# Ledger of designs, part 10: VH-VL binders against q9yfq1

Target 1, 117 residues: q9yfq1
Amino acid sequence: MLPVNPRDLEKMMRRLGIKVEQLSADEARIVLGSGETMVFRSPTVIVMRAKGQPPMVYLVGDYTVEKPREETAAEITEEDVALVAEQAGVSMEEARKALEESGGDIAEAILRLKGEE
Short names: E, the ipSAE of ESMFold2; O, the ipSAE of OpenDDE; V2, 0.75 times the mean of E and O plus 0.25 times the DockQ between their complexes.

## First folded at step 17 (VH-VL; framework fv_teclistamab)

Design u1 (at its last look DockQ between E and O 0.53; V2 from the best seeds 0.00; counts 0 for: pae E 3.1 > 2)
Fold by OpenDDE, look of step 17:
Structure u1 (fold): chain C 117 residues (1-117), chain A 123 residues (1-123), chain B 108 residues (1-108)
Amino acid sequence: as target 1 above (117 residues)
Amino acid sequence: QLQLQESGPGLVKPSETLSLTCTVSGGSISSSSYYWGWIRQPPGKGLEWIGSIYYSGSTYYNPSLKSRVTISVDTSKNQFSLKLSSVTAADTAVYYCARHEYRYGWYKAFDIWGQGTLVTVSS
Amino acid sequence: SYVLTQPPSVSVAPGQTARITCGGNYIGDEYVHWYQQPPGQAPVVVVYDDSDRPSGIPERFSGSNSGNTATLTISRVEAGDEAVYYCQVWDDYSRHYVFGGGTKLTVL
């Protein structure tokens, strides 16, 4: 919340050619260049816009910083290996290797195998 | 270059639903910078915005028509459509599809238009 | 409920300057766009974002916007400029594209 009367602020900013809008949000997330994510819960959002300028958004509220989730390597099942083997027309061993290299992504594994033809 | 073309029946009976499709060619409808809109013009009258849609499916409608209007998008066909239900003679108009930019928080001008298609509501 | 007010008609002699106004409350804070619509044709943007001109539009067309009035100026008017001209804005409050009533430009 702003310490000033929202109406007064709007009037003041309008004199400067700035449009001010106050919004309520349930959540706001900012993914930082570091890979961390700032998470705001129930923030007040203030949007300021002016002609010829990019908008400015203010998030007002407390926030937490979440670390990037470590991607857990998907468990490769025998069914997955069989599927890849069948679709790509390769041996189970080749399919398994492709899946391992693809981090368990079936579609990517198939594409890798087919690309080797 | 990007072109828009309206298609659909030119005659609709009262109380029925007007259906039009706009086909986009020369570019993709799946652009993050643009919305796709419908504008109509009754004979001898001014322009009225009906609504706009984003490629994701987000829509904005004219409040006066909102209850009767549905705009949809088909990205696979590079098309977007208009449905106007419960039509009356007042809905007789040339209907245009058009593109407008969204940038820096502003909805901009309709920079590309179709040729328009006349839809007449008559029994 | 935002309303744009245009004169219904403007008449000018060839070679003269036509000015078409678009009135609206705090319209100067909004981007105003202008469309030219010749008879039987689709509208074409002639001025956008108050004063910018699309490629292919003659320099004779210019726009301004301040206070409560936007103005489309057409210098050295030609017979081919005869059309209906519409101003337009997006109203953030109602989330509504608003057109003016249109101004018929007659070249005498």
Scores: ipSAE 0.531, ipTM 0.788, lowest interface PAE 1.0, mean pLDDT 93
Fold by ESMFold2, look of step 17:
Structure u1 (fold): chain C 117 residues (1-117), chain A 123 residues (1-123), chain B 108 residues (1-108)
Amino acid sequence: as target 1 above (117 residues)
Amino acid sequence: QLQLQESGPGLVKPSETLSLTCTVSGGSISSSSYYWGWIRQPPGKGLEWIGSIYYSGSTYYNPSLKSRVTISVDTSKNQFSLKLSSVTAADTAVYYCARHEYRYGWYKAFDIWGQGTLVTVSS
Amino acid sequence: SYVLTQPPSVSVAPGQTARITCGGNYIGDEYVHWYQQPPGQAPVVVVYDDSDRPSGIPERFSGSNSGNTATLTISRVEAGDEAVYYCQVWDDYSRHYVFGGGTKLTVL
């Protein structure tokens, strides 16, 4: 069936005794078991609380993925940096940074740069 | 183990500022899990929460008292304090300091209380 | 402002069961805490999170909370249980702690 719209979700939560609180955040980071980090800039944070249960936190917004730095040394070329800069509409230095954080993966670097739209 | 002790003058004149200090012993005031609060009780009456402070300095106040109350913390002395300005006879009460936990998005019970100190507002 | 309503007094014979109520709109959605205050002493928490007991509180103190009513139950009441009992919640709407008015327990 279709996803629950926000109004229906709020009604369902109230019927279940679930408190909902919306927070504004400057940043949220999720450090994954792989060593990668999902970075959300200015996400909407929704906290749901019910007695007897751990809080549930929903992050709503675009994110980028940072990769561990030490894996970036081997393969980044100036041609790769120029391609990322052109495709993402950013400076060469921003593109190089994103490529380093993405382990030389051009597609990932572009996605990371555009995920803050 | 952990104990709270109120200190300060027991007599305050009308229109002056009531000032109290709570000293934490047997533990640290610098805890991510706890808030440090003030609660008062007029003679023969019920309990009224005044406000609470986190060790970083963030405060929450009872809206009915907010314009007159300041709570502060001094982590180097393991103390937090209450100032209540422009007092009247209505502010005569036993003043308690107490701590409460914040956990899983819930503000919990006041699990440790000081002994209380009577402050009388009188000429 | 959120209000917690308690009966002003409850009287019970020694050895019997006392029940002290705390009324509040949607109180079952909140964690309720109960404090015992003997004459001339600071309050002491006897039940927290609706039904949990701190270490050192005898099991004859118990609590429940559902709908619009929380209840503190003291079984096998002793003379030493004479005190004023307060219920308390945190009110998320006004962001402050709310105490009930207190219930004086008399053991006759």
Scores: ipSAE 0.195, ipTM 0.654, lowest interface PAE 3.1, mean pLDDT 87
ESMFold2 (binder alone), look of step 17: mean pLDDT 92; pTM 0.941

Design u2 (at its last look DockQ between E and O 0.49; V2 from the best seeds 0.00; counts 0 for: pae E 3.3 > 2)
Fold by ESMFold2, look of step 17:
Structure u2 (fold): chain C 117 residues (1-117), chain A 123 residues (1-123), chain B 108 residues (1-108)
Amino acid sequence: as target 1 above (117 residues)
Amino acid sequence: QLQLQESGPGLVKPSETLSLTCTVSGGSISSSSYYWGWIRQPPGKGLEWIGSIYYSGSTYYNPSLKSRVTISVDTSKNQFSLKLSSVTAADTAVYYCARHEYRYGWYKAFDIWGQGTLVTVSS
Amino acid sequence: SYVLTQPPSVSVAPGQTARITCGGNDIDDEYVHWYQQPPGQAPVVVVYDDSDRPSGIPERFSGSNSGNTATLTISRVEAGDEAVYYCQVWDDYSRHYVFGGGTKLTVL
């Protein structure tokens, strides 16, 4: 419920002995306990300080939520395996193994299979 | 122990640019905890803050001097510098470099000072 | 611009207590720092954050900050305490450090 307009916020808080500063930021990240990350791009950052108290920081702006990197591992499909097998001239079993070793990267799996032959 | 040492010409002609360097030794200028500042003192007069710089290059200047002041940092040399343009006799002073702490958004006291260098503006 | 007002001079006898004031509107909203500058030397912080003392500064140096006045107190003054004393704050409005005009302490 705090005003987004830093000037109005500053006037209100100054009457209470609270210092308000607006900062420009290129990015802000909040790493949540879940492992997800809130990513703010070019947020307005409002710092509120009072003597004897830790500062309070407000982030104002849109954000996205990024999931932990471990959840973004490439998925290997049967279509991927078939493509690698076809392009490298190997069995489906060999193609699957190469894809697994290449993290799902089709081009890398094909090159790996050609280099091993 | 961290030490600050000013260096540069002691005599500058009117209308020219005063240029000083502060060398940081016994510690790194690249610290998130500290700003690096310049303070001057005309003979027989009080202290005047000129400006401060963070190791990333972000600066804060005394509004009364801002149009004539440039502070820069060279982290590879562990140094920061002052340039004051268009000097007059009123810019004759002892120039100090000093460090001040930045903690939780608070700009703290100057806890380490150089010994100062007199710069005289005279023809 | 924020202004800090100090008396130009204070004189005390050896062994007595000196009190040096630093006036400013609502100065108790600010952390006040105090510097000692002996003749011909660089300033040295003697009190910071109103009342905290750096390591190596004698306990007879103390500070307070209430209302519109911060005070540096030097008990049992010695001849070696003769110096100019500056108060200082950070002014958030103008984003610059402000020093008081200085107070010359004379020990007679």
Scores: ipSAE 0.203, ipTM 0.662, lowest interface PAE 3.3, mean pLDDT 88
Fold by OpenDDE, look of step 17:
Structure u2 (fold): chain C 117 residues (1-117), chain A 123 residues (1-123), chain B 108 residues (1-108)
Amino acid sequence: as target 1 above (117 residues)
Amino acid sequence: QLQLQESGPGLVKPSETLSLTCTVSGGSISSSSYYWGWIRQPPGKGLEWIGSIYYSGSTYYNPSLKSRVTISVDTSKNQFSLKLSSVTAADTAVYYCARHEYRYGWYKAFDIWGQGTLVTVSS
Amino acid sequence: SYVLTQPPSVSVAPGQTARITCGGNDIDDEYVHWYQQPPGQAPVVVVYDDSDRPSGIPERFSGSNSGNTATLTISRVEAGDEAVYYCQVWDDYSRHYVFGGGTKLTVL
């Protein structure tokens, strides 16, 4: 655990060849392997660096865990279908299918259609 | 292999803006591990760091030059540029572009340099 | 501002060992890099991160860093080693790359 006095910590770490920097942040986010995100609001950030070693970062503060946002399938509009059809030179039906497969991403749909040529 | 090459006018009038471009070849400027910097050397004098830029556009400048220096990056062209405003004779120097690594929170050595280009400030 | 101090010149006979010093407050807490600059050429890293050597740099070049002094050592000096040598650090406080004034190595 870190000493309460940042100055004392700094002095101690310097003797060990460790540079200590304390920063203020408005927000810190850590995306976890589970897909969840830890969100710190206004945390104190302590960065410790030493030669030849990866830095260590301490986030000091309360945090919340946010669940991954369920990607709502973007509503495919007739306008989107028409745009894809025009750009890719395919029928409306083909364009619609490509958009559905691309989750509503127009650019990806066009690339898929052009790649089939 | 990665190479850097400076380009721009070799002569600039006093009070005008010095503009140089560094072209990166043999690799991408969009690397997460490297910054791209400018260093200058007046004739017969030592080296002075001007500034560095990350591919995202984040910059660091020499405090003594900060008010006059602008460094920019164009990832589409694999280039980064230097602008130095209000030049005087004191800005006459060989200007180098160079790459330096950033790792584990440390800014490292300039490991790849351009050949340098002489810019003379004269009326 | 952080300052690096180098001797302006060092002279050495061929085959002897040259030592170029770089002084700075608590410089051993910083990574020191060394550049060789032959006349009319761009600088080249000869030692980085205190004591590491780039590929292609002879083993005759070595670096050390202790206390307030970093040292570049060139053993078995050759005529081709004649150049200006610069030390460099990144100063975290000022967020500034700092070069030494350079040391001209003359091979007698």
Scores: ipSAE 0.401, ipTM 0.768, lowest interface PAE 1.5, mean pLDDT 93
ESMFold2 (binder alone), look of step 17: mean pLDDT 92; pTM 0.941

Design u3 (at its last look DockQ between E and O 0.59; V2 from the best seeds 0.00; counts 0 for: pae E 2.8 > 2)
Fold by ESMFold2, look of step 17:
Structure u3 (fold): chain C 117 residues (1-117), chain A 123 residues (1-123), chain B 108 residues (1-108)
Amino acid sequence: as target 1 above (117 residues)
Amino acid sequence: QLQLQESGPGLVKPSETLSLTCTVSGGSISSSSYYWGWIRQPPGKGLEWIGSIYYSGSTYYNPSLKSRVTISVDTSKNQFSLKLSSVTAADTAVYYCARHEYKYGWYRAFDIWGQGTLVTVSS
Amino acid sequence: SYVLTQPPSVSVAPGQTARITCGGNDIGDEYVHWYQQPPGQAPVVVVYDDSDRPSGIPERFSGSNSGNTATLTISRVEAGDEAVYYCQVWDDYSRHYVFGGGTKLTVL
């Protein structure tokens, strides 16, 4: 019965008086108590509401798990440095430093170089 | 204590653009919990919601007015505004700004209202 | 699309109970809000989320909502309760706020 088609779930819940809204998202992130993050790329988001109840939000789709920076430090390669430098519009030295400070996380390094993360 | 105050011209010529500003005082317009709305009431008639805006700039408009309405927000001035284009005599009304909450996935009541400002559309 | 129906007027004697109805298909599935508008003044919310009262609203004001009818009840009506009362919901399908046409409460 699981996983359920979001459209079919919506119809079932409406028959029970539960309001259902389906959304498309570019990304969803769930930061766990361990510090790990579940990252969903292009998930379907299903919001269910009924009076007197907190809303429920379901994420439907594949996900990966990102480790905390201290646990997910990756090998920093020259290719990584070049990618960050290109995407952030900075020198190779600046990009390398940002990567080292971000534990090898390319996306984080780019965001830090652009002024806020 | 949070208060809302409408301002703008009370007389607008037909086919022109009605333009109003609502100033938020005693609190911040930048809130994840609240939307900021415009409601109008023609003399002797009922209430009509025009639209609402979130402080990020996201808007929701009454479908019957959507083609003529622009609502915007300036968080640095703690203000939001209404522009209604191509007005006619039918747009003569008292215009209110008001706040409403979004909570638990529900759009809530308008809990704080401005005093209202009469805008007359006449040549 | 979604329409809220209110009686245009209700008259009650002082000290009696006024009941103002707001009809809508499956309105019991929505949160209903009630506004009091005294003559020449801005509306003020007197009941929200079907039955909750803002600070400063007397316990004489109460609300209920089930099935196709929401009701604003004003107990021990006073002359100061004379106003137009509006019900209101958010309609998820048309994505807009819907107000009822208003009910003028007259205290005899």
Scores: ipSAE 0.246, ipTM 0.670, lowest interface PAE 2.8, mean pLDDT 88
Fold by OpenDDE, look of step 17:
Structure u3 (fold): chain C 117 residues (1-117), chain A 123 residues (1-123), chain B 108 residues (1-108)
Amino acid sequence: as target 1 above (117 residues)
Amino acid sequence: QLQLQESGPGLVKPSETLSLTCTVSGGSISSSSYYWGWIRQPPGKGLEWIGSIYYSGSTYYNPSLKSRVTISVDTSKNQFSLKLSSVTAADTAVYYCARHEYKYGWYRAFDIWGQGTLVTVSS
Amino acid sequence: SYVLTQPPSVSVAPGQTARITCGGNDIGDEYVHWYQQPPGQAPVVVVYDDSDRPSGIPERFSGSNSGNTATLTISRVEAGDEAVYYCQVWDDYSRHYVFGGGTKLTVL
């Protein structure tokens, strides 16, 4: 278990050749292999580093687990297609295809089309 | 094989802005493991780190130069650049671009260097 | 600011061992890197992470780091080893790469 006093922890770890850094974060997110996301709000972050070793990060605080958001296929409207076509200077067919590939995201569709130039 | 090459004017007038570009070849600048840095060396003197940039645009600057230095990255061109404003004779130096690794929370050695380019500040 | 201290010069006869020191407060807690810079050339890493050697660097080059001193050791020194050598660290506190002042190695 970690000492309560961060200064004491730092001193102790330094003797072991471990650098300890305490950081304040507004939020921390861990995307789990299950697809769920652990969300920490205002956690204390403790980073421990040692030569030749991967760093260890401790998140200290309460957390919630969020389920993966079901990607609702955004309905592509003719207006959206027209907008993308106009902004990217491409045909309606090309714009539609780009929107489909972008899951209905207008901005992403435009970027894709412009990137192909 | 990854190579770095500096380019830009070799002569800059006092109070003007020094501008250099480093072109990366033989590999992508968009690597999650590396930063791209600038180091300078005045004639007959030692090495001084100017700053480094990550492909995302995150930068670190030498505190003594921070107010005058801007480093940018262009991933589409596989380049990163240095701007140093309000130059004086003290800014005359060979300027190097170089790559350094970031791993396990450590900023590591500059393992690949350009050949360097001399920039002289003179009226 | 974190400061690295190197001797300005070291002289050694061919075939002998050269030792170049780099002093810094608790430098043993930091990774030290060493660069060789021949006259008119760009620096090249000869030792990194205290004691590791890049590919192509002879085994004659070795490094150590403990306490307040890092050391670059060059055994069986050759004329071609004549150069300025720099130590370097990253200072986490100031978020600053720090170079030593450099040591000119002269082969007698």
Scores: ipSAE 0.503, ipTM 0.783, lowest interface PAE 1.2, mean pLDDT 93
ESMFold2 (binder alone), look of step 17: mean pLDDT 92; pTM 0.941

Design u5 (at its last look DockQ between E and O 0.05; V2 from the best seeds 0.00; counts 0 for: pae E 3.7 > 2, placed apart)
Fold by ESMFold2, look of step 17:
Structure u5 (fold): chain C 117 residues (1-117), chain A 124 residues (1-124), chain B 108 residues (1-108)
Amino acid sequence: as target 1 above (117 residues)
Amino acid sequence: QLQLQESGPGLVKPSETLSLTCTVSGGSISSSSYYWGWIRQPPGKGLEWIGSIYYSGSTYYNPSLKSRVTISVDTSKNQFSLKLSSVTAADTAVYYCARHEYRYSGWYKAFDIWGQGTLVTVSS
Amino acid sequence: SYVLTQPPSVSVAPGQTARITCGGNDIGDEYVHWYQQPPGQAPVVVVYDDSDRPSGIPERFSGSNSGNTATLTISRVEAGDEAVYYCQVWDDYSRHYVFGGGTKLTVL
């Protein structure tokens, strides 16, 4: 069985060729399959390495969960910009700016441009 | 393709500071994959690692020399440097700069590219 | 203070096989790198990670590493192989690069 004594554990690790390294870390982030992110502030980070084996990394500490970053609106295309410019009677540059400020909402961008004059 | 070239004075007086520069050409010193190191070889003797630096400025040094060594990097000039203080005749050696991988697979790799070396003699 | 021990010299006739040893406690748990240093020249890597060869190094250079001994083997030795050979490891416990003392290969 595994020894409880720290000295015996270190000797066993050395005999197995396992290298242990603690890293200084200010933050660690794990992006989950759900899109959520676990954020560890000042975690203990331990790397275990053995010749011929993939390294293992242990993160120890409390964390918070950040929700997935959600897109605010549809992506803006050149076709959208051209439509806004035509409908509002403005330049492509002005139409692009209005679309960006409206989160890609064509109807909102047109209304904003017409409401400004 | 990538090359390293040492430069600096060939003569240094005892108790003064030895100062060398390594210029990286044919590639960037700002690589996330590599450390940049200094190794020396007294005439007729073996190789001794002095220390290494990452392009961000993080260093590590041979414990036997640590109190006297400073390694620095200037990414804008694609260079890194060695300063060794309080030199004695025992510091007479050929000084090499060399590249080695940063923890690529969890292990440090060999020094795969070396400069030509520059002889520094400590003499009054 | 991890120490790598190499024989000071090895002599071999042309066409024969040279074996250069590098001794260290549990060196088989480390990756060993080998450098060739011809007279008056900078070292160059001839074997890394125990047994891998860089591009341009002939297959007659090979390496092995187990237990307390790593070995560089040079088959069909040529006059151009005459050099000093160094082994090297990274010692995780002392956190520094360690070189062996070097082995002078003489081609008779």
Scores: ipSAE 0.166, ipTM 0.655, lowest interface PAE 3.7, mean pLDDT 86
Fold by OpenDDE, look of step 17:
Structure u5 (fold): chain C 117 residues (1-117), chain A 124 residues (1-124), chain B 108 residues (1-108)
Amino acid sequence: as target 1 above (117 residues)
Amino acid sequence: QLQLQESGPGLVKPSETLSLTCTVSGGSISSSSYYWGWIRQPPGKGLEWIGSIYYSGSTYYNPSLKSRVTISVDTSKNQFSLKLSSVTAADTAVYYCARHEYRYSGWYKAFDIWGQGTLVTVSS
Amino acid sequence: SYVLTQPPSVSVAPGQTARITCGGNDIGDEYVHWYQQPPGQAPVVVVYDDSDRPSGIPERFSGSNSGNTATLTISRVEAGDEAVYYCQVWDDYSRHYVFGGGTKLTVL
């Protein structure tokens, strides 16, 4: 689709008032409305800009689609709640809430509770 | 934020070699997106590009200075250097190190970050 | 060698518009960058890629490039705008960064 000589293409597009830039990227990610993510590894990126128009970005390369990680709600155990409560010096209810907000991460839950002091 | 700083002797004798170093701070010189360049400005005169180097060691030189210029890079020290041999009074200038982005399309962007510059005077 | 030509000086009154030109053969095919250099200071990009502005540069600074002439426009000129302005291109043929001779902007 593109001329063999990128410079010639660039000049042609410039004459049309379009700025063209070709970049290399290590990775590109597009988070879709479905929650899936398109992942490009080492894509070529072509950016086209025209006055008064939003830029157009072309990603050239193969991609994979990653499904949203079902956050398996780490089963907050009563032991975890007790541990957080003890470490943070808060009630079991407060500890449980902090763990829920932290996705079951004990360390993060403790930090959150201590930061509120 | 990324900063560049020139260092080296401010006085060089004729026929000797001018040596300067640019130290990069606040970021890595080992970036695939940037070249590192030297620009000089004689007193009261305009800007002249001397050359640029990529972190891999690839260089571009001003054709008018190519025979006398050597630019090198030391990624371990996050520095790049300039050597200009056989200097004359005409080489008296403020020397700047600067960064410019590589566009992967065969052309380069503006020098977006500059050092403060260092005056080098060639005098006996 | 590719040559960029700038007027040596431009004078404007405060509040007026300054225009600094940069001439070159088919310069419109190239991306032109503009630098502001206040006295005793390092150059700073004020316009790049013909018409783009870096973050922190006032909207008063604008650029255009077509044919054989690029132009830096500074609207509502202030005393602080007094500096030497340089245009620059990368010449693919010679693989050489080329600067214009610089234009001294004087604010009257």
Scores: ipSAE 0.211, ipTM 0.729, lowest interface PAE 2.2, mean pLDDT 91
ESMFold2 (binder alone), look of step 17: mean pLDDT 91; pTM 0.932

